VH-VL binders against B box and SPRY domain-containing protein (Bspry). Designs and how they scored, part 15

Target 1, 197 residues: B box and SPRY domain-containing protein (Bspry), of Mus musculus (Mouse) (q80yw5r259to455)
Amino acid sequence: SPLLTQLWAASVLGSLSGVEEVLIDERTVSPLLHLSEDRRTLTFIAKKSKVCSDEPERFDHWPNALAATAFQTGLHAWIVNVKHSCAYKVGVASDQLPRKGSGNDCRLGHNAFSWVFSRYDQEFCFSHNGYHEPLPLLRCPAQLGMLLDLQAGELVFYEPASGTVLHIHRASFPQVLFPVFAVADQLISIVRGPLAT
Below, E stands for the ipSAE of ESMFold2; O stands for the ipSAE of OpenDDE; V2 stands for 0.75 times the mean of E and O plus 0.25 times the DockQ between their complexes.

## First folded at step 8 (VH-VL; framework fv_tezepelumab)

Design c4 (from b1 with heavy chain G99D; at its last look DockQ between E and O 0.83; V2 from the best seeds 0.00; counts 0 for: pae E 4.6 > 2)
Fold by ESMFold2, look of step 8:
Structure c4 (fold): chain C 197 residues (1-197), chain A 121 residues (1-121), chain B 108 residues (1-108)
Amino acid sequence: as target 1 above (197 residues)
Amino acid sequence: QMQLVESGGGVVQPGRSLRLSCAASGFTFSDYYMHWVRQAPGKGLEWVAYISYSGSNKHYADSVKGRFTITRDNSKNTLNLQMNSLRAEDTAVYYCARDLYDFWSGAFDIWGQGTMVTVSS
Amino acid sequence: SYVLTQPPSVSVAPGQTARITCGGNNIGSKYVHWYQQKPGQAPVLVVYDDSDRPSWIPERFSGSNSGNTATLTISRGEAGDEADYYCQVWDRSSYHVVFGGGTKLTVL
């Protein structure tokens, strides 16, 4: 039955339509990142940009960014192309995530305000509140899908091409969540629309 | 008060083993990448190894690869260095250091006092 | 492997400004960190990310980094600044930490 469950999950996730239009909120983008004109690609520039405007919402130390769209209820899905980066975090954060300083409160996965799938070279983890759960992936995914079910309290990370579930986290989430991103190598890009087989 | 305390140094003959330990206190140990850095008498600082906060990602200087193993136990707030097949050139003070950052930078804001390892040759 | 080069020693008169250099190929593309080490003591971080200071380090310590040279600047040099100073980078391509050879600062 575990095989049948895996095939059922893959079929459900692979048939999802209406993948969310997720765009990066330029006001939140760290000076360590460059945001593309279409607001979908974050590129790590290694050193702080001197031209970034000072915003209350901007992360000023960690290479983070938030999406502009908040999720409050229901079921949401979005996809990130990660094939070009060996160092990133993707997931969700509450509206209470602090923006300023070098402390753990702004460091994705190291606080109670953020829940992320992370990659560092060949190490994959799910991280929340300073707990870092290693994920024994056999292969590096080229794309990561996220499925957030706020009613059920589930955050699912999956591979869109195969429908394979990579991790499921169950929690009582805050009322308002944003897609959240960090990049420390090359770039990641939000996928514009539904994937086709 | 944030503190790192190394132990396990001593005098050994070439080819023998030692295990160094580093006890952390005053901060959430499991949140940080940790490093070993050594310094031969009268010489400069030389990086030895690091370990990611989960313990699954490790890297070593070329001079110690295959002989040294870095590990951590987050439940006991300890960092360890198993040193096998010791050589005279491994003689140094060994420091435990906390990395202020993650993957993309390494600034060491907290250091231990060091423990001396002497390998006679 | 990546190499950082420092002068073995620098001397400064009391009250004068000391400059300690750290050379490396395209070091301006990397963050540079600086440590002070007094005899018999562990290193202490004095500058990180090229030019930032820990809150307990006096403003007399500053840093810059561009091109192939990073510089630690210590204004109004004092006898208490006598120490060895090391520059350091993280080389992401090799996953190695690299230290410079160290510079002995003497205050006359």
Scores: ipSAE 0.243, ipTM 0.713, lowest interface PAE 4.6, mean pLDDT 87
Fold by OpenDDE, look of step 8:
Order: C-alpha cells, then sequence, then structure tokens
Structure c4 (fold): chain C 197 residues (1-197), chain A 121 residues (1-121), chain B 108 residues (1-108)
C-alpha cells in the first residue's frame, strides 16, 4: 500500500497545541468490558457482567466504550496500546451512535456513525458503514496512533514507533466525535501522548 | 427479505472436485462473517469453514483442511467453497450461513436451504 | 478439540415443558446458541447468547447456561415443536465452530 510507505511528519504532531488526555467514560462501558481505575485500560470479559449499572449512555451488547471528552473542532491525537489484543476496534464515533441494542447500528464500523481501525487475528481493516477495507499490514502494530483533523475532514491511523501511516480516511465528519474503542480479546490501553513516542 | 441460496451440488466420484456457491441478498454481505455447515444424511450438523469480512481470515474443520477452500466476492455477494479430493464421507447437504458476530461468538441467524453433494463410486 | 454433548432424544407430552441439555467443559464461560431443524428443512436459530431470542421466535423458547451445562427450555410444548435441536459454540482457542450431536424432540 502506498500509505504504508509514507512516513508521518513529526512536525505535524508537534504542531498540536497540547495533547489532550483521553479517558474512557465509565458510563458507556459495555458489560463485556472491565475498565481500569485510571480509566485507560479496557479488558474484555468473555461473559457479560451482571454488576453493571444501568445508564442510558452504556452500551449493553457490543464490547464498546467511548471516551469521556468529545471533539468538536481542531486537531486531535491519541495513541492506543494494542499489543496484547488480537481483536479490537479503535477510532471515532459520533454522538448519534446508539448505545442500546444488538443491531449493526451499535456495532462499530457497521454503521454510519463510526470510523474504526479493526483487527481480528491477522485481518486488519478500516471499517465504516458496513464496508471493510482490508489493510495489508506487514506486521501487527503494537501501538496505534489516531490523528483527527476536523477542519480538513481527515482521520489518520499510524504506527507511532515508525511514523508509518497505516490508513487515511477523508470524510465530512459530524460536529461531535468521540474516541471509541472495542475489544474482544485481552486488553487495550490508552497511552499518554508524550510517553508513547 | 434476507436470503442465502446455495448452488453447485451434485454427484461426483471420489477424488474429484466440486465448487459450491452461495448467493446472498437482502443485506450488506460484506458486513458479516460467513460459514459453511454440512449435514450428512441422517446425521447432525458439522461446521466446515468460515471466512472473515475481507476474506483475509479463513478457518477450517480438521476433516476438510487442506482439501477445501472457502472464498468470497463481496462485489458479487457470493460465498464459495472449493472442494478438492472429495471423499465418500464428504457426502452431505451443504449450507451457507451468516454469522451475527465476529469477535466472541458465532450465531447463525440466516441459513440457505442447502445443496446436496454426493460422493460415490 | 472442544466437544458438546446432547442427549439423543427427549420426549414430552403436549402442554408440558421440554428441556434439552448441552454439556461441555466449562460451557458456562461460552455463549451457547440453539437451532431447531425440522425434517427436510434448514436449521433455524431459536436461542442465541445463552438466553436471547430472535423476535420471531415464541417466548416459549428460552435458554440458560452455567457451569458445564446449557439448557434449552420449551414450555407448553406443541406438536409443531417436534424437531431436532442443536447446541453450538465458538471455540476461540481453536477458532472452530462446534455443534452438539443434536437432540430429537418428540411430542407425544
Amino acid sequence: as target 1 above (197 residues)
Amino acid sequence: QMQLVESGGGVVQPGRSLRLSCAASGFTFSDYYMHWVRQAPGKGLEWVAYISYSGSNKHYADSVKGRFTITRDNSKNTLNLQMNSLRAEDTAVYYCARDLYDFWSGAFDIWGQGTMVTVSS
Amino acid sequence: SYVLTQPPSVSVAPGQTARITCGGNNIGSKYVHWYQQKPGQAPVLVVYDDSDRPSWIPERFSGSNSGNTATLTISRGEAGDEADYYCQVWDRSSYHVVFGGGTKLTVL
């Protein structure tokens, strides 16, 4: 892929006025997930937990979770450690993403409200609205970086260690977007920006 | 109406090859993992293989591994099963089925009506 | 390989409750799905994720799963419920789908 041969310019990341801290909104966390105390690590639970509180914001079927803070303008960047998981989705979702139900409307990458990089075993894809574009990755990323430019309408997935761009998606994004996560194997963790490079 | 329709079944001799197809309609085919399941006459259901959205991941039952190949063409909403080196024990009705899930479960909510494959001398 | 065990047959009188079991090592840690198959027809999903039910399946059908046994329960059994029933799981360790041997339900 031509995208895999492109290197991400460090200057672009350096131009970000303050890397914002991304934390998981505990109210959204699926009963299939455990959230760490520091609100950064999502661990997959094979069977739904019976002790989850009932909030309207909580996903009740798919192993999803949203970040606590929404993006509305500007450039945003965050990194997720995915080295321990062979089944995950990371990206962004609009505030229109439904939370309740077993349908594709709540399933990341299978609706118009989410844009995600997905891994399942050796398969890597970019998924949106039920279309899954395969990504011919040469190796499994240990970390995934996301760069969201709301003005330009661009979502970039890259490998932080190498600066290799894995995928670029261009779209007219909605006004409100959240970092979104799903994990169905082991765990994924949001990495503190400055410590990830 | 969501539907799966199998085709390609028939009678073949041992050692021969056969290609099955499954045509999907009424839903976004690329959204789903797909499976082949077979049932020998008077016997139970036996899982054969599944394929991921893009086809990058494929898994097979031990009984058919190395002989069968599952493929899909999302542009044509088609699932295929290439069966080589067929054996008498491969005789069965072959069903294609849609998987509700991908990560943690495999529930088949849509099935075709099946196509019969008979391997005999 | 992971193995699911079902009784070969279960009989129930009309109006009575039928219970079909599916045994597997620590099956309670997996999600179990159930299929109904009538003669000459394709299987039909009747229960998924242990206890969820498709909207077109009657409430008479229910499921449970704990320990080493999953159970499909059919209350108020009718003649139309006579069929073969299969339990099924996905085994993530082997990436295999596994079916039980099937249970023939007879409504007397």
Scores: ipSAE 0.825, ipTM 0.917, lowest interface PAE 0.7, mean pLDDT 93
ESMFold2 (binder alone), look of step 8: mean pLDDT 93; pTM 0.956

## First folded at step 10 (VH-VL; framework fv_tezepelumab)

Design f1 (from c4 with heavy chain D102E; at its last look DockQ between E and O 0.89; V2 from the best seeds 0.00; counts 0 for: pae E 4.0 > 2)
Fold by ESMFold2, look of step 10:
Structure f1 (fold): chain C 197 residues (1-197), chain A 121 residues (1-121), chain B 108 residues (1-108)
Amino acid sequence: as target 1 above (197 residues)
Amino acid sequence: QMQLVESGGGVVQPGRSLRLSCAASGFTFSDYYMHWVRQAPGKGLEWVAYISYSGSNKHYADSVKGRFTITRDNSKNTLNLQMNSLRAEDTAVYYCARDLYEFWSGAFDIWGQGTMVTVSS
Amino acid sequence: SYVLTQPPSVSVAPGQTARITCGGNNIGSKYVHWYQQKPGQAPVLVVYDDSDRPSWIPERFSGSNSGNTATLTISRGEAGDEADYYCQVWDRSSYHVVFGGGTKLTVL
């Protein structure tokens, strides 16, 4: 598949630094998170921010955020630096993902609208629709790479440093997907693309 | 209705073992971290252990570490606590509780009614 | 390990406001949860995340958390509010849950 070819290239060249410019949509950011000025770093602040506006797109309970751009067709790749967090989720979500409330319909991986790789302490899972598949990783990744091929219906999670494929999920995805993030410890950062330097 | 029901309590001699069970209903059990909390007669609440929703991560209070084992069976919606080498100070009502949050806050929104464990000679 | 302290008892007159404190080093940087427990019953979550209520808990239950003290406030105290009250946090460094020692509320 084209994703396997891309992954092989990343493994022989070290890491794949953000093929696309992926930036957080500030209007979606949970009050439990602080978004950096460059819109790449989400920091868990443990307490809700009192100054957050009542945006309809803002997650108000779970520490979630979405990226600003939507994926509708084609092949997409991005990388997240996760070395400082022991509690996070990264993946993709449908535009139908609800934003408000403490229920499972807004909780990443616990509904039909989100597909995420998660870490909690030493536990790694892929989660979708309330199914939590344990991933027996040998080491905690410092960076987590994602490759999405909407035509092939593949979502790949890999470690850029080693080129190791951590998980492949095959599905018929909905029309519109966004990169999605959750942080419950310290911070995660989207790695800048190779042409951003 | 969301419910947690504990069972397996009883009277045992010191040094013996008991296995507690907690049956969950009315919610998707596999989506939640689960906890055991105990309360000695006339005393306050004491956290005992928790288990992640996949079952791969477990944490214990120092008072029970090495003697108690928390497990879960998501196919049967059950949480278990194996209690070995019981001592008099383990005498308590044992509650199971659902963690409203995955990892980062630890608020317990659903509790069972508890099961009494008495350890006496 | 992290320690929470509560007064052993608090008494208020009916119709008056009860305040139950929970002390801890830098507790204002943590989310505090509160439980009500009546004799022979399981605890019931009454306040979480410092100041939020489950939908079944009356509005007269409220909470605050600042500095080294979190406070559960029960407005217009009733005989039905007589119970033990526990504060609780999660300690990120140890992955342990910590309860306060409990406070017996008496409505005289």
Scores: ipSAE 0.333, ipTM 0.741, lowest interface PAE 4.0, mean pLDDT 88
Fold by OpenDDE, look of step 10:
Structure f1 (fold): chain C 197 residues (1-197), chain A 121 residues (1-121), chain B 108 residues (1-108)
Amino acid sequence: as target 1 above (197 residues)
Amino acid sequence: QMQLVESGGGVVQPGRSLRLSCAASGFTFSDYYMHWVRQAPGKGLEWVAYISYSGSNKHYADSVKGRFTITRDNSKNTLNLQMNSLRAEDTAVYYCARDLYEFWSGAFDIWGQGTMVTVSS
Amino acid sequence: SYVLTQPPSVSVAPGQTARITCGGNNIGSKYVHWYQQKPGQAPVLVVYDDSDRPSWIPERFSGSNSGNTATLTISRGEAGDEADYYCQVWDRSSYHVVFGGGTKLTVL
């Protein structure tokens, strides 16, 4: 939407004033991941941790994690630093996303409940419901920005440094969405929003 | 029933080309990385190549790099292996296999029956 | 290149426990998968992620992995377990899948 584009430009070019503080819900963090104390950095661990507590909200197979706060209305923007990872997924997921199991139901981008930008090695894709759209990026983004307009039904992935839009997905999103993350190589980190202080 | 069925094997002379195909059924093909693995007569398993679910990411064993090309057609549930400049050492049963995972590990839970490729003068 | 080393053969009596090792540099930091292959057949996954087992594989099959050695353990060995067994890992550095040389298990 024109409004989304304008708001995007304003948020991206306007000193990140529109970027929200997003924290990871520690209860959801996969045993394949380590969460930093500030709840912003997910680090991949090659072997599943044996000291992971068992919560119903916790992913138990895929290296996934959800944000603590859901989006229900309005325009939302957040940024993830992905410069250290060659294997990650970032985007949004509904509260209907299952947590337990090794099936595609819990695998981000392979079910109807998640919409993610994916990197593996030199491959970049947008994935939803098992459909994977290759994104021919000229370079690897160090940071990924996401802009979600729930009213307009638009999810935008962009590179904050250049302002380049990488992908726009339009859909009728469910009422409740969470920022979602996966990493299977090194680490990714949520960039602090200006409101964090 | 989930299954993979290879085809296209045969006897060819060195330097010739051959194209193998693998037909997938019983599962959502596009959701999975796919692999080719070969086995020379009386020898062990040797990984050949894999391809991502979208087809945009491919990797090859050094022994076949530059000669073999792995491709897939998700609309047809097919995996392919174009083998060029074939050598005697390429003689093997070629299996296609489904990868359970992505990104961090590969385990093959579904295998085809294999198709025999013989390269001889 | 990453290399996995298996003994060429292992022999056990019926009812005894067979152990097949897979050596690799710091293999304990990788997930190891195991395949059974009988003559004229395709390989079958018997253990994955070091110690997980497909539901259709008997509980007699188990796996462990630490340090530089992964081990496939087959308890209460049966004649039907006679086969070639291969360990396998994914090497992140090279983006290659690596198989061991295979071990022929004989049940005497």
Scores: ipSAE 0.775, ipTM 0.904, lowest interface PAE 0.8, mean pLDDT 93
ESMFold2 (binder alone), look of step 10: mean pLDDT 93; pTM 0.958

Design f2 (from c4 with heavy chain L100Y; at its last look DockQ between E and O 0.86; V2 from the best seeds 0.00; counts 0 for: pae E 5.6 > 2)
Fold by ESMFold2, look of step 10:
Structure f2 (fold): chain C 197 residues (1-197), chain A 121 residues (1-121), chain B 108 residues (1-108)
Amino acid sequence: as target 1 above (197 residues)
Amino acid sequence: QMQLVESGGGVVQPGRSLRLSCAASGFTFSDYYMHWVRQAPGKGLEWVAYISYSGSNKHYADSVKGRFTITRDNSKNTLNLQMNSLRAEDTAVYYCARDYYDFWSGAFDIWGQGTMVTVSS
Amino acid sequence: SYVLTQPPSVSVAPGQTARITCGGNNIGSKYVHWYQQKPGQAPVLVVYDDSDRPSWIPERFSGSNSGNTATLTISRGEAGDEADYYCQVWDRSSYHVVFGGGTKLTVL
């Protein structure tokens, strides 16, 4: 596919131009999560142990967060270190994803506004709109790469170290998408984007 | 109206098998982890087993491990419990319960009415 | 395996406050849920996440959890509050659900 060709070219040529600088939007971070100073690490704190500000953008029930980066056109890639967590969701969400309440409208993968790769213990799934597709992975990935091609309507989950494609989802995506995260065990960290030479 | 309705209970001899069913309605069944909880006559609540969304992750109480199998059919909105090698201590009302959270909490917000299983000779 | 301990019974006069305890090692690090069960009925969730109530549960029901003890508090006790009450946690390390032994509340 054109997406696989592009990913292969980036890997073979050693180019880092496709890997984005993605940072967490602290205004969106659930009170069940702690965000690091560099805005890249989300840590699950099991219980709400701090007073969080009353932000309209903040998820108040599910342990979610959004990135500040919006994707509107083109091809985008980012990588998350998931080595330390056995419970997480990563993917994309539209700007229409609700923030408040305990319903499925805010629960990643259980609504039309979110598309996520999830792990719970040894179960890996791709989830969208309440449909959960099991992914039969042989090993737990240490890093998870996302590649979003808004032109082709493809979202790819891959393992950066091997270049192995874990899942491809094809859809007509909404115009504006954000990287989205949920953590229910330990932590996940966004891998830094390329440095200027 | 969200409901869970258990069925398949009855009287069986020790060493025999029984299959319980739980029918879900009024919510998206495939979105929730599901549990079985039992209660022996005059006793407290005892957790039995749970099953993840797809059915790929299952966990059992030590008292039933190796004898009971939890399954689900998301196309029929049905949770099942296959109970093999039944013992007198398995005599209980068996409840089907919905897990309110995904992974981290295990709070049961919807319960069925229960179905009675009696194991006696 | 993780163990929860409840007193087998608690009595309270009408209009007075009942307190039902649930003991466990470092239970304050876990979310505690409470269920009410009336005779011949299925359990009903009355408090979850230590201190939150479903919207249909009266504010007279409250909960707390600190150290090694969680407590369900029922203020202004009524005859309709007579029931068995169970505490429950999810043990993430074993993936097991643990219930307390239950407490029979009598209002007299």
Scores: ipSAE 0.144, ipTM 0.692, lowest interface PAE 5.6, mean pLDDT 87
Fold by OpenDDE, look of step 10:
Structure f2 (fold): chain C 197 residues (1-197), chain A 121 residues (1-121), chain B 108 residues (1-108)
Amino acid sequence: as target 1 above (197 residues)
Amino acid sequence: QMQLVESGGGVVQPGRSLRLSCAASGFTFSDYYMHWVRQAPGKGLEWVAYISYSGSNKHYADSVKGRFTITRDNSKNTLNLQMNSLRAEDTAVYYCARDYYDFWSGAFDIWGQGTMVTVSS
Amino acid sequence: SYVLTQPPSVSVAPGQTARITCGGNNIGSKYVHWYQQKPGQAPVLVVYDDSDRPSWIPERFSGSNSGNTATLTISRGEAGDEADYYCQVWDRSSYHVVFGGGTKLTVL
């Protein structure tokens, strides 16, 4: 669509007005993850940390984390460096996403409250509500860009380096969405926005 | 009740083919990686293969690679194992199992009752 | 390939504690799962992620994992605990599931 093209162009050129800095909410970080001091890098820990504080916002089983800032209106764009990980999920989740438990209700892409691009090994999928759509990518993306248009109800995954659109999902999104992350191999890192540089 | 039921086992001669099936019920089949595990008579458990949610990712034990093919049909809640070029050492009870996890670990929380495959001349 | 090593058999008197070991190179960095298998039956998950237990499994079953050895502990051993026990890991490097050789537990 023309809108998607414009969003992409704006994102790639860094001309999106109101680009927000995306940081991880440390309170949500799973005990399977280490969060960097700058709140941008999630590193997978093979064994659950025993020094993890118990906040109600914290995921306690799956290697998930949420961004600190919610999206409620407008256009949003962020980029995640995934070069070092062969096991990750990135996308958005509603504030209704449960945090506690080992069930599918807390498992990204396996519930109605999350929309994620996932990689495991050479498999790439878009996952939502237990439906997993394979994405036949020609190569592994080093970075993943997300474009969220809450007005249009569109979530776009693209490769920033090439500008290739990897997947477009259209839905009636809830009023409040958070960037969401999961990593189960090495690390992923949120790329700093233009305003943060 | 969550359940896996294997079928398709039998007696075959070496070099022949056999197709096993596993019917899943009581849970959302597409939400889980699925595995085949086999056990020769009087022996231990041996992992055979697993398949991802969509079926686009598959891995096999070296002992069966190139001969066995794992597939799934999420619309029918079925897991399959096509076994070609069967050997005597393939004789075993074959179990299908559900993987409780994704990404970082695999634990099998649901098993079928198994189906016996005998390869003999 | 990654290898898990179990003793072929372990014996324990009724009411005593049985310990079944699973050895593997740096197994402490992996999550270990344990299965119980009785004759003529399918395996049953009894411990997962080193020390977690399904709700339907008695508290007598526990697990630990450190260094090069994981251990399944069965306290207050009962005749009904006689079975083969298998440890299992996921090896990400090879994308393989690996089982131990199994341990026959006898309660005498």
Scores: ipSAE 0.818, ipTM 0.914, lowest interface PAE 0.7, mean pLDDT 93
ESMFold2 (binder alone), look of step 10: mean pLDDT 93; pTM 0.952

Design f3 (from c4 with heavy chain G106D; at its last look DockQ between E and O 0.87; V2 from the best seeds 0.00; counts 0 for: pae E 3.6 > 2)
Fold by OpenDDE, look of step 10:
Structure f3 (fold): chain C 197 residues (1-197), chain A 121 residues (1-121), chain B 108 residues (1-108)
Amino acid sequence: as target 1 above (197 residues)
Amino acid sequence: QMQLVESGGGVVQPGRSLRLSCAASGFTFSDYYMHWVRQAPGKGLEWVAYISYSGSNKHYADSVKGRFTITRDNSKNTLNLQMNSLRAEDTAVYYCARDLYDFWSDAFDIWGQGTMVTVSS
Amino acid sequence: SYVLTQPPSVSVAPGQTARITCGGNNIGSKYVHWYQQKPGQAPVLVVYDDSDRPSWIPERFSGSNSGNTATLTISRGEAGDEADYYCQVWDRSSYHVVFGGGTKLTVL
C-alpha cells in the first residue's frame, strides 16, 4: 500500500511533513463539549451546557464535533492527542451525518456515515455502521494519527510515536469527509500542524 | 418489537453453578452495552455486571466479582451470565437490560421479564 | 462506593403532585435516571439524563437534578402511578451502576 509505505517512511524520518492543520468547527460542537479558543481542544463537560447556541450544524445530544475543513481529494493526515481521555472517538464522517437527535444515526460508529477509532476504558475498537471490531492494543496510545487516502480508499490509524499501525480500513468513501471527534472523558486535542508552529 | 428474554433460572444448592441467558431481538444487538440487574425477593434493584459491544470490556459488582462471568455472542444475539459458587444471597430475579448509551452514562431502556434464581440448601 | 438515598415511601392524594427524592454526594454532577416498577413486572425507564423522558412516558413525569438531590416529580397523581421508583446513576470512578433503595409511592 502506498499509504503504508508513506507512513513507514515518515516514521523512519521521525516526522510527518504532511500533517495538516485541523480546526474544530465551533458551530458543530455538542453542548456536552467545551471548545478551546484555538479551536483544537475539546473538553467533556459531563452536563449539557445551557448556553449553547442552536445552529443547524450543531450536534445536540452526542458529545460530537466536526472539523471545519472537509477533505475531498488526495492524502490527508492529522494527529490527536488522546493521552488524557479514556473515552473518545476519532476518525472521519461524511457530510451526510445527521446532527440532531439521540439516535444511532448521530452516534459515531453506529451509522454508515462515520468511521471511528474508539476507546472506552481499556477497550479499543474500530466502529462503523454498528459493527465494532476490537483492536488488541498492547498499550494505550498517547497520540493517535489518522491517514486518509481518498484515492486509494484507505483510512489508517497509527501511533505516531512508534509508527505502529493500529488499524486499516478500506472502503469506498464518499466525496466529502470531515475529521470527526467525540469525547466523554476529560479532553482531547488536535496536534498542531507544521505550519501552525 | 425490541425484546429481551431471560432464561436459565431455577433452584440450586449453595456452591453450585448456573448459567443464565438473554435472547435479544428487534434491534442490532452488537450496538449496545448490555447489563445484568437482579432483585432479591421484596428488595430493591442491584446492578450485577455489564459488558461492552465486543465483550472485551466487563465490569462487575463487588458482590459477584470473581464468581460471575458475563459474556455475549453477537452472532446469536445472546447475553449470558455464568454464576459460580452460588450463595443464598444470590437468590433473586435476574434481569437483562439494554444500555441506552455509552461513554458518559448508563440508562436502561429495555428490560427482560426476568428469570428467578433460588439458591437454597 | 457511591450511595444513593431514597425515602422508603411517599404518599400522595389523587390529583396531587408526588415528589420522590434521590440523594447523593454531588449527584448534580451526574446524570440521574428513574425507573418505575409495578408488582410482578420489570422496571420501566420513566426519566433519563435528569429530565429527559421517553416518548411513551406521560408528560406528568418529570425530573430535576442539582446539588446533592435529584427529584422525580409526578404531577396529577393517579392510582396507576402506585409503584416502586428507583433512581440510578453510573459512577465513573468505579465503573459501577448504582441504584437507590427505591421508594414506594402510594396514591390515597
Scores: ipSAE 0.764, ipTM 0.901, lowest interface PAE 0.8, mean pLDDT 93
Fold by ESMFold2, look of step 10:
Structure f3 (fold): chain C 197 residues (1-197), chain A 121 residues (1-121), chain B 108 residues (1-108)
Amino acid sequence: as target 1 above (197 residues)
Amino acid sequence: QMQLVESGGGVVQPGRSLRLSCAASGFTFSDYYMHWVRQAPGKGLEWVAYISYSGSNKHYADSVKGRFTITRDNSKNTLNLQMNSLRAEDTAVYYCARDLYDFWSDAFDIWGQGTMVTVSS
Amino acid sequence: SYVLTQPPSVSVAPGQTARITCGGNNIGSKYVHWYQQKPGQAPVLVVYDDSDRPSWIPERFSGSNSGNTATLTISRGEAGDEADYYCQVWDRSSYHVVFGGGTKLTVL
């Protein structure tokens, strides 16, 4: 929590680069998901939408979506309301993440192109490149915060209400990253960050 | 070639224990949920248990809950089923199966050959 | 405790279409998977997600699912199709996998 307190203080006293608003890119949304009109809420639907248009950028098998904003430099933060879902993934993905097929190359956390915090029922993991690190959380977070520092190569997952750091991943990230999402139960919603209110 | 190979079946008396193993090859074992499914002689398929790819999330059929324990060792590419307090109704061929999906749908695209467990006096 | 109901047997004349049903309360809201099992063998996935087919399964196998009934359809039935067929779902409320009781397909 001392690191999270320090990071929040720095964010309040300075500007976050490259984030005015994080919104879902409707062209990427899986036919297993419904996107709200304000582009912040992804809802898992029981069956693939048969009316969903075929786009090159659309995930066609896994229930994934990308944000429209790419992060290339600087410090970025966003918050997702996850209180209604017991099955989701949130994190970042490279623009090289494949969109089509049932293979692991499109499955978040199972490839070199995606880095995600995941929940399935009571199991929490951080996943990248097929390595699944269990996270022993004492309770299910209602909100999940992400902080990405591309210069330091650091991705932080935290619980905003308590200030608890849930996981820190340090890596040499690709130059272009997008917020990425998957939902397999009910819904998740992007929350406007404190700096955007 | 993707394979699952079960072992550890045999004949035991009621109340005894057995441990089944399933060896996986030809795919990244740690990426998949794994299941045990059984079939009594002349009967249909019955789901037994599943385990998440990290091993921290497990669910069991009511008929085996409290007696069976599913585990996995991702470093050895093995799935295990510890069967305690065995009963005659546990007599079946036991299959391990790979789940093609995560949480929202369970389709079993790879099955082992099965191992026979007979519980009789 | 979610229950899937299949007829115990279905017969089809060679060259004709067989339909195997799988009944369940609001099964149309679930994805249904179908397995073929020949004597002494492990099950083989023939249809998944209601209507998708693995690439090695002949197009003669197809599936549908709506309301309270899912159906596996085998067109141009042949002796090689004689097997037991099981439907299967995942039940969200219990986190359990549920199989139907199985249907013996006979080609007469």
Scores: ipSAE 0.390, ipTM 0.763, lowest interface PAE 3.6, mean pLDDT 88
ESMFold2 (binder alone), look of step 10: mean pLDDT 94; pTM 0.960

